# VHH binders against Small ribosomal subunit protein uS2c (rps2), part 9

Target 1, 281 residues: Small ribosomal subunit protein uS2c (rps2), of Bigelowiella natans (Pedinomonas minutissima) (Chlorarachnion sp. (q06j20)
Amino acid sequence: MNFELKNFNTIRINKNQTILIKTTNLENSSKEDTYQFILKMLKAGVHFGHKIKKWNPKMSPFIYQKLQGIHIIDIIQSYTYLKKACKLVYSKSLTDNYNTFLFVGTKKQSPIPNSIFYHASRCNSFYINNKWLSGMLTNWENTTRSINTLKYLKVYQKTNMFSKLSMKTHSIIDKKKNRLEKYFGGIQNMTSLPSTVILVGQHNEITASKECRKLGINNITILDTDCNPEFVDLFIPANDDSSSSLNLILGELQVAINIGRQKFCENLKTWKNSSSILKQI

## First folded at step 1 (VHH)

Design z2 (from z1 with K98R E100Y G101D Y102F S103W Y104S Y106E E107Y; framework vhh_7z1x_3)
Fold by ESMFold2-Fast, scan of step 1:
Structure z2 (fold): chain B 281 residues (1-281), chain A 121 residues (1-121)
Amino acid sequence: as target 1 above (281 residues)
Amino acid sequence: QVQLVETGGGLVQPGGSLRLSCTASGFTFDDYAMNWVRQAPGKGLEWLSGISWNSGSTSYADSVKGRFTISRDNAKNTLYLQMNSLQPDDTAVYFCARDYDFWSGEYFDYWGQGTQVTVSS
């Protein structure tokens, strides 16, 4: 904690909504940049929680106020926890290319699955955005077998032997491949358990969360006002129903991962060049 | 615990030179970009210079470009600022700061306590 929160500013979100924003004691363009980012979070709707009847009392520390029948999340805490999460994924990406990230979010009829796919793909990470099958991580041997079957079927479908099969057999194989692609496609290149799992939509991902806990896999979870923070390694209090909110939060994590990976690659290149030069003498 | 300690400040005459040092501990120094920032009395913070983790890239504020040189020694976990052709306007407390994200320039996550530089005849 390099920043000391002492001051408050009032920000009007719309005609009927006003939020009191805690400011840091940093007095420069860095303070103004922090303030501008918080305004960007507010504009994205990161602070909009669920209706009062749908909240978890354990989220009370992260709720700033009740307004117009909904809970308003403390945006300063959302910002602070987002910074912690970004620092964690950046550090992991910077120091070791064996650190892999798995993004999970399967909530049907929500912006979550598409946001998960978009951001995971843009940081060369893995994702599960259709359905979490029980044992996906705890029964890694079975998951590996399913992935290998998917890869085999994809190769087989490109052969002349496949083209000579009956239409009925062709259909059966295609349905099996499509089912496996739907559930395992996002992890088909994952050769070991992930080092970090990023979860969106805690209620839908309870099984995934439990599996991470059982295996000691570090998880970062986005928690809306109806979620439980008690047994999560690291969380980000935020609206998980808005695509703009999710894209901002997942986008920042994506960028942090990419910057860490870029620095790691540059470090390797510089080391190899230096090592080569030393070998010449 | 991350710690940054600045040394080398003091009183110097206009046109003089001074070298600041910042010793880092509690983290892998060569994994992070580093920066120098100053604060003049009654003024806000002013970013002066940044250097990448491997010294491959440096950047400077227009106010100090051509007069100040940033450098680092990763083996000694030390950041340097060589200040030449000092002016009275350079009077400030100088801080070293660790860059969370050098590429975006988004924010600094750890700061030193600062060292006073006074340029006066």
Scores: ipSAE 0.000, ipTM 0.105, lowest interface PAE 20.0, mean pLDDT 76

Design z3 (framework vhh_7z1x_3)
Fold by ESMFold2-Fast, scan of step 1:
Structure z3 (fold): chain B 281 residues (1-281), chain A 122 residues (1-122)
Amino acid sequence: as target 1 above (281 residues)
Amino acid sequence: QVQLVETGGGLVQPGGSLRLSCTASGFTFDDYAMNWVRQAPGKGLEWLSGISWNSGSTSYADSVKGRFTISRDNAKNTLYLQMNSLQPDDTAVYFCAKEYDYVWGSYEFDYWGQGTQVTVSS
């Protein structure tokens, strides 16, 4: 039997496995780059869903098949949705340097909180990776007060007045500061509501999703096979239990934000130079 | 013992329609994605369409998109291909293929049917 598939390009993963990628699902100018990226997603385990017993039927359009008690996510859909999300954050970063991104992921005993911190920090964005407190966005005035209290306590602890207080009072103030740092530290430099919120671990972030919807804030959520695509503007079907999967997905979003910010700065320099030349004429 | 049996092929006039069926046995049909592939005389294999385990996702080659519809009945262990607006270029042997690999679009179909001939003439 001869195998010659006209509508596919082939990528060999290993000795026993080759990927066929449908021509119609690829960008015209970057076919080879697209194939290499899909291979990278497969190596990162983006397609490994949760065990069948944790499945949500609303995710069935994004599940390719069942193997060895696990749902296998449709990698082509994962790629397509990731590409849409990257284009969205890139365009927001490119057009306005005041656009802010908030990464949220608080699932305990998972790679999520550390991955959130790592990627948000690398694109000069904000994060919440310990606990979402109800009203963090919808009651922004209260959030701002909590942030200001945290900043005040940090300054106060460096004063001579603080050194004159009892050890009991020192302990009380330190505990309050540490609690506020834990919940608000990642957003302490936010001066306004975020333009886009990136959520990981939907079951823990339902309140955050609902608050984004109430405020009309763009919400990008990573959805595993046990998740629900309701309450989100854009989602990425992907494995949320693997560090390699999360680092790939969040890393691509991080890179897209940084490229957009860099291009915005380059455009601003060009504009300032043009304005200076025009004034000299 | 895995077995795939295609039926429904035959001779049809240009612009006509045919419905192909593939009956599967020897494996849990609703755990696997299924595909249709064809081979025209003197040409290589051409992938036409794929359907996920629960019909939640379908995909088509550009040559058949809008004309062919893939579907499945998991209760009957049967895969279907509804072929409309048939053209002389659709003349080929049509194969039902079970994809074992969990990567969508893997070329290693672990089981194929014997094929059914479709001839579009005049």
Scores: ipSAE 0.000, ipTM 0.233, lowest interface PAE 16.9, mean pLDDT 77

Design z4 (framework vhh_7z1x_3)
Fold by ESMFold2-Fast, scan of step 1:
Structure z4 (fold): chain B 281 residues (1-281), chain A 123 residues (1-123)
Amino acid sequence: as target 1 above (281 residues)
Amino acid sequence: QVQLVETGGGLVQPGGSLRLSCTASGFTFDDYAMNWVRQAPGKGLEWLSGISWNSGSTSYADSVKGRFTISRDNAKNTLYLQMNSLQPDDTAVYFCAKGSPEEWLEYYSFDYWGQGTQVTVSS
C-alpha cells in the first residue's frame, strides 16, 4: 500500500527536526484558515516544550511527542485553548461593566517581562513584569498606598520645589520613585482589583495564581511542559521561552481585548445617546 | 499561501484625502469578508471598517464613520479604503485583514494582515 500524505503536512522545526500534523482533524468554519494559523504558530515555535527531565506528567495530554530531549506540545490543542482564551477576553471586554486585565510575567533573563509590557500597554491593560510582592491583590489597600506614593513622587518631581532641591536630595527621591515604578508602575492607574489576570511563567507566578484563586479572580495562564494545569482556570499550552511564541499568543489576546473594548465603547456611546434623547421626551 | 499587500499610504495634510488598496492572493477572495485595521505607534490595534463578501453590508468604527468608505473589487481581488477629511490622529500604519465566511470580524484570526501602509497626516 502506498502511503499518501495529503492529510498530513510536514513542518520543519529546525535544521534537524520536523513534525507531521493532520489537517483533516481540524473542525472549524474554514479548514484552510485554521491550517494557515497553525502554520504561523509552528513558525513562531509555540510547540517547543522543555527538556523531558523537567516536565510535569499532568501536562502529558498536551504533549505530541518527544524529540531530541525536548517535549513537543500538541499544536492543535494550543490553538484550541488560545481560541477559547481569546473568546473569553473578547466577551469580557464587551460587557457594560468596566473589565480590567492584568498581565503578569516576571521571569528574569527571559523574553517574558518585555513581552508582558509590550502587549499589556498596547491594549490599555495593566501589568506586573518585575516582581510579584506577596499580597499585591489580597492586600489591595496596601497596594493602593504604594501606588499613591508613586503618584505623589511623580507629581512632586514636576514641581518648581523639586528643581530647587540639592543634587543629593534629587538622587534620594529619584531612587525611591524608581523602586516604586519598578514594582507598581504597570498598575499605577488601577483603581480596583482586576477582572481577569493573564499569567506567563507559572513557576515564578505561583503566589499570584494563589491570590487570584483566594479572591475568585479569573486567571488565564500560559503553560509550558513543566507547568501544572490544575492550578489555573483556563490555560494555553505553549512555549514560554521564545519571544516569537509569546508575541503570537499575547498578541492574539491583545487584539481580542482591543476589539472587544472598541465595540464596548461604541455600544456605550449609542446607549448614552438614546438614553439622553429618551430622558428629554 | 495567503498574502495581502497594502499600498497607497503617504504624507498628506490635514483635511486631505487618500485611497488605500489591498491586493489579495492565495485564497478565494469572493468568499470572505474583509476588514481595515490600524495601529498608531505605541498604541493598540483599532478596527476601522468591514465589508461582506458581496459588498451587501458594510460597517464602520465611530472614529471614521462619515469620513472613510470601504469598497471591494472581487474581479481584481482588491479591497479599498477611501479616506476623506484626514486628521492628525489618523496617523497610523493601516492593515487589511481577512475575515471569515460566517463573521465580518475575526479578532483572533488577524494573522493574515499584510505589511501595512504608513499614513502620516501632518502639516
Scores: ipSAE 0.000, ipTM 0.408, lowest interface PAE 12.3, mean pLDDT 78

Design z5 (framework vhh_7z1x_3)
Fold by ESMFold2-Fast, scan of step 1:
Structure z5 (fold): chain B 281 residues (1-281), chain A 119 residues (1-119)
Amino acid sequence: as target 1 above (281 residues)
Amino acid sequence: QVQLVETGGGLVQPGGSLRLSCTASGFTFDDYAMNWVRQAPGKGLEWLSGISWNSGSTSYADSVKGRFTISRDNAKNTLYLQMNSLQPDDTAVYFCAKDYEWDSYFDYWGQGTQVTVSS
């Protein structure tokens, strides 16, 4: 076998420990651009799976190799699935302004909740990053009532009437407002169910996944080596324990949504201009 | 032009020994860590061993620890792999690989040398 660098890439676990990843299956893409992006994914640690004892055999098609007691995710498949997800959210953002996105990731003591907040906020989308309450989507009427209560309490706290209440009463109202802000703050401006839900941390978000399936809402899920790819509409095999991995993947989805929204606005402006011109005739 | 050229492969009987050499040119050899990697037929690539720029540190995969010894001669720009107690499972193409700084990848590889362990 004649081995060439362009046919493989490497990752380093430490200074003297590495693995190799085959890149020869990227013939239909710009090889240089694809290679550079895969290097970016490797540097972000997208390929580091869970320990061998904590894996789902159904993820085996997405595992390249095992090394030092961990599963290494097939970065080529991570790349192709990520690009497929980006194309999907881009196309949804491009077609109309009614397509909304909800980012969900609540796993405590992980980088997930902060990454969810950061990326959802930067593409003008909604998020749930504290706790998924059963029925948040399937019982939308109840969710709407909770949102309305939160909005009412926020308005009430700005009034002179609130300022005149006892300190004990202030504490009670503040605790209720804080609870509602904690669970519903990220979705307080949602007027309808989301078109697409992006989930991180499948084990923590199984109820959210089930609600999406029941309502026919498309879900995109980031799956680590211990996750189940069955019953998910679209998934991205990737490390969900690293801030750099999550920020790369969610960042690409964020950018795709924003580009789609920008092009939708440009198309709408062009249509309005042509309509105005036609009315002059 | 950077080049890595492996030699020393061949056919050997189980329990035998081989010494692989990798001659480097086109870069300052003693500035970089060096590695040995192999690929068995129909299998993925397996990292075997690494050695620091000054030979002060070496590491080995569990599959070869105690049987293989990595070494280098910076005056000769040459990397070595001494392979003892060879097993049929050691049949593979063996590659010499240069570290890219201390980043996440190797930047240069040799063409590989075939080692076949069989009677």
Scores: ipSAE 0.000, ipTM 0.103, lowest interface PAE 20.5, mean pLDDT 76

Design z6 (framework vhh_7z1x_3)
Fold by ESMFold2-Fast, scan of step 1:
Structure z6 (fold): chain B 281 residues (1-281), chain A 122 residues (1-122)
Amino acid sequence: as target 1 above (281 residues)
Amino acid sequence: QVQLVETGGGLVQPGGSLRLSCTASGFTFSSYAMNWVRQAPGKGLEWLSGISGSGDYTSYADSVKGRFTISRDNAKNTLYLQMNSLQPDDTAVYFCARDLGYSGYDYDFDYWGQGTQVTVSS
């Protein structure tokens, strides 16, 4: 049983199981499986870092070489850290229904916000891809009130009472609802703080990163060559400016979450079947 | 050394059925998601269906959902596509393709078979 919902939420099943998550399930990666996934990472441009002049020396351990004025990220380390991140989110998804994930990436004029929305939505997770409002996690009570106001306004707009209001009042209420939907829509079904936050664009999400650290919430951050690994719980060295790189990294995390959630549901079904058999004694 | 070989194509009447096979060699077959893709004359590639390495998960394009069934036999290193209720618009060269992708999201394939011709005509 879950305490907040009497019924289990519909979990979207990943229809194509990946090599990476298959080898993450407490099995050693085969040499062939590892090689082929690394080739896919190379094709996606995961290894392309920033220009040599735009880098953080603390990222030196994750840089393989310099080529044509850019730093080339060590793809073997990118693979290793991605695999660790997938294992973490899989394990959390496998444990219980209370482990939730929040994807954050708000960098305007980049592939980040759309990639965040796409992948979070496909693993029934939460997202913030428009603007991080200071205190979104550290002031959870205030965030909950904003979410409740959004839900109330949506319900109110469907009532006969709302239909009888003046056009000016309709406009005022609709404008307020739309503003709340823009900032809180992606987290409107969050009933508690997330167990894990996945951050893209470290420099843009510095406030979100600080709030996670203050609350002891595990954060997984994608770090390009200009980022700082020093105060991050788990990071993935990778190109954060390319749609193909981000979609590969976030896609693998999405798949790991989905497989973990599906296996959690299968385990619950097995337990219920066992309990039914025991009732026949 | 990676090879994919399709068989089972041919001429079939509208409303008929065909079963395509793809035999894989040179890699650990059960570690890869596999896909079926087709190309009609003068048209681009159309993804039809994907299956996970374990066989536990399948996906279908809306154009073939309910008519085509993808399956695999990992012991025989063979991928299958059962095609029912064939229509003239299903006339195409059918390819099997190995996926290094996640959930078929970007349709990114690294090895392709030579293709097998399916013609649906009276």
Scores: ipSAE 0.000, ipTM 0.115, lowest interface PAE 19.0, mean pLDDT 77

Design z7 (framework vhh_7z1x_3)
Fold by ESMFold2-Fast, scan of step 1:
Structure z7 (fold): chain B 281 residues (1-281), chain A 123 residues (1-123)
Amino acid sequence: as target 1 above (281 residues)
Amino acid sequence: QVQLVETGGGLVQPGGSLRLSCTASGFTFSSYAMNWVRQAPGKGLEWLSGISGSGDYTSYADSVKGRFTISRDNAKNTLYLQMNSLQPDDTAVYFCAKDLEYYGSGSYDFDYWGQGTQVTVSS
């Protein structure tokens, strides 16, 4: 508890930059606040979809128009769905500090893996940004074994026994540790299944999406114009090719999680103070 | 034209405090996240802390959380790192680095790096 409270006390959040959470907390959201945030999304390029030759017709309800050979995403819908996603992660963070979030995005040669790492790390959450191995969530026992192997190898490499091994054996062990670190490093401190999974890049994360559905885990998916919104309950239509777009969307989710956790700690502190007063009586 | 200059390094005793500064020029400072990274002798780069363009969002590596505080003054184009409860293993060259984006790219692939400032924690 003291450790968790310390983590929240290190988070600095400006209310002006938490406009989505501000509107979800207030019944009467300011129209000016909404307008300013939509301008922020436009500046980040959230509305720039893929070229018209590489789109999914099932995304047509979320496309505003075609311009210069690309689809322009409906920014009002992007805003609305982002707000819903922020409200969901905020409410989960508010109800239990042990609710865990897993960020997933493995699309190579894109800003996705780096953005996933950055934002997950900044809200004390887990991530998979290299490769989704089939069964990572549905076969949690095997995942736990891989994590334990990784932890064991890291400890073993610091021992005198390891230093006395042949260079060939060192290479074999280091290669195995590096492979496990690459695939499981972001989830190595994960002791149970996540309460919510945030997915970026549907085409690369179809297996992850199916596993979430099978386990009844809430997933939030960012969908570009070439994605399929069918059988996805909560998604955010947005540009997933731009660092600016991804960092804004993932940044808002990160902030929502952090605010929820901070308010949970404030509520816990209020309850603790009330309990302390009662004990004095 | 882009330049990052670190100052404030030096010799300090264990348990002491030190404040590093990084002065930026040649770009719109408030539009980019900034980072502190260090490199100890014979070791690789270690990311320590990041701060968003506005200064409203900050993050820290577990090794420095609670001991170091990152901040920025956008009017002065200056990034700061307040280091408290310094330990001998904090001895390193400290670099400030410009991120690719306002909230940060999530990588060590930064646009520009300073030359570094030496911090030595020793009795």
Scores: ipSAE 0.000, ipTM 0.115, lowest interface PAE 21.8, mean pLDDT 78

Design z8 (framework vhh_7z1x_3)
Fold by ESMFold2-Fast, scan of step 1:
Structure z8 (fold): chain B 281 residues (1-281), chain A 124 residues (1-124)
Amino acid sequence: as target 1 above (281 residues)
Amino acid sequence: QVQLVETGGGLVQPGGSLRLSCTASGFTFSSYAMNWVRQAPGKGLEWLSGISGSGDYTSYADSVKGRFTISRDNAKNTLYLQMNSLQPDDTAVYFCAAEPYGSDWYTEDEYDYWGQGTQVTVSS
């Protein structure tokens, strides 16, 4: 049930849970559109945190309450930070074609790696969803060397020379290529450091976060109730354990990137048409 | 329980052809590189051919290059060896053998799993 109190709305999440939202704190160009999006976030389970025993006290400002053994994330803050993140990636995508995005999420036995691959691929961005190797960004020369080795092995496997090697040697080369594909495949077409890194699962990606800080690369991190918001450039308080929550958050970032890229392409096409006319004169 | 069963052996005339099959059970067939190895009477093991788990890569010993073709059907858990232009020196017991999983080092007699062997006799 939805009930409106003066300056408040009561939202029923399920038969056992209700959240009271203060309407005056909603940022709106349209209050109705914002309200409907918050309902969509609630339905996706964005507000469901970790069990009480697995939380970081530094996340207390982003926790609305404790309910039935879990922390409930403040959905209004989740919405506000998500909006800020979407604005940032949109602006970067709009300004030039050299702004690149890297999605990182490697937590095994979770929806994170598949969600990372799906959303990064749909906005023509790069991803790391198997393992973050120390130095992947801070030692870019080493990363480039590994990428070049991967590309070389793929080409080599298509040659007549490769077909003449022993099965033992084939196996060694295939294992090396598969290992490199697993770790570097998602970034094999990266020619430079990314302009923005999107991180999911902070505990698994702490090294990636530190490397972004050292290089001055903006990172957007999804923080669940067991995460640490200190030393993160921009974060989104959200459930990182459910596919529906991750797909909503990453989907919104993906859409913002695509809209920015589309508008950049339209601007570039307009400029090229004008330039062609001038060259005729 | 792991099992490899070879079939298709027999008596053939010089210049003839045979197709050997090896049916695998009890392990994830597509994850293993598979090999054909033979043993002639009174001689040691000789590696003949290998194929990667995916089937994309094959390799052959010089003694059989151009005459034998290795292939696999991962949906049927079956390994094949097409043997053409058979010579009397090809007379041997033929074994299929699974390469050690995740191992980068082995010899012809150091496979994880072996078949029982099938006799091929090339004689007039």
Scores: ipSAE 0.000, ipTM 0.124, lowest interface PAE 18.5, mean pLDDT 78

Design z9 (framework vhh_7z1x_3)
Fold by ESMFold2-Fast, scan of step 1:
Structure z9 (fold): chain B 281 residues (1-281), chain A 123 residues (1-123)
Amino acid sequence: as target 1 above (281 residues)
Amino acid sequence: QVQLVETGGGLVQPGGSLRLSCTASGFTFSSYAMNWVRQAPGKGLEWLSGISGSGDYTSYADSVKGRFTISRDNAKNTLYLQMNSLQPDDTAVYFCAKEITYDSGTYEYFDYWGQGTQVTVSS
């Protein structure tokens, strides 16, 4: 009963509720830096899960407790898994295959599609944020054909031949182009399958997850309290309902990718300079 | 061929205790979370408690927290609910429910349910 708060930090969620985090779970990291980042995660609402009726029992290891009809995610585990995911994408982008990330999140009436677009674009990666069509990765030939059709229509619309067509024909071609742009626009510059896929909103991306497993593509999935960790290679337990939570999680992944790409470029420049020196000798 | 069979329901006086059991067959019991759900007369389904496949993690609805205890015996493929300090408003049909085996096209959390066992709390 002589329990000291010296080994624990108390974080207030609201006027009458607090969360106690254990400093022992922050071992092998700068305790001050780790604590400040966890505070940032809490302020972003990363720990707010879904209401009880949407809970998946397989997420129980990642649920700290239930408060005000909402499950509270274990923020220490969210931090730990996010750190693992950032290390993975950093390591991959540090190698010679840095154009290998695909962000997927299509849940309508949510912050997911916009967050996916924003963060993928800012790390020069690919995205699918409208609808996953079955076979997008497993039937890559068909996907490539659709991308080529999109590119062809865009070029065709700039020709004098197109300008001579009837308004009705213009409308038909424009609708076909817009549909293809909607589904394939975010991947139109992909020349090969991605090495890593980042999934948000597991229930909407079940097919995408299965295709990654079939092809042996590493996937990182953000799992809210209503998700299933069983079918995921690496996951991050986190709130997927708020822009602030998603922007923090996806933003950290985006930064890790960019830092890795920057270091890859610096290493390449150093190697080229060393090779030049050796050539001169 | 999944089967869940509940036992232990009955009539009990207010303030009394009752222990429900659910015997599972047809799947690897320790690989799935198990749940207790009830339905009171004229009410919808109310989730009460869940337990992880390992038994290490449990969760409870606020209405039963501190009064009910969920547990499991993986060697016997049996789920338990120990109900203490029973109140008249605990009168309901109690179901055990298996966590869904994840597949495409469903967002339900339970794929199999027991037949239900009646618990009546009255003098």
Scores: ipSAE 0.000, ipTM 0.110, lowest interface PAE 20.2, mean pLDDT 75

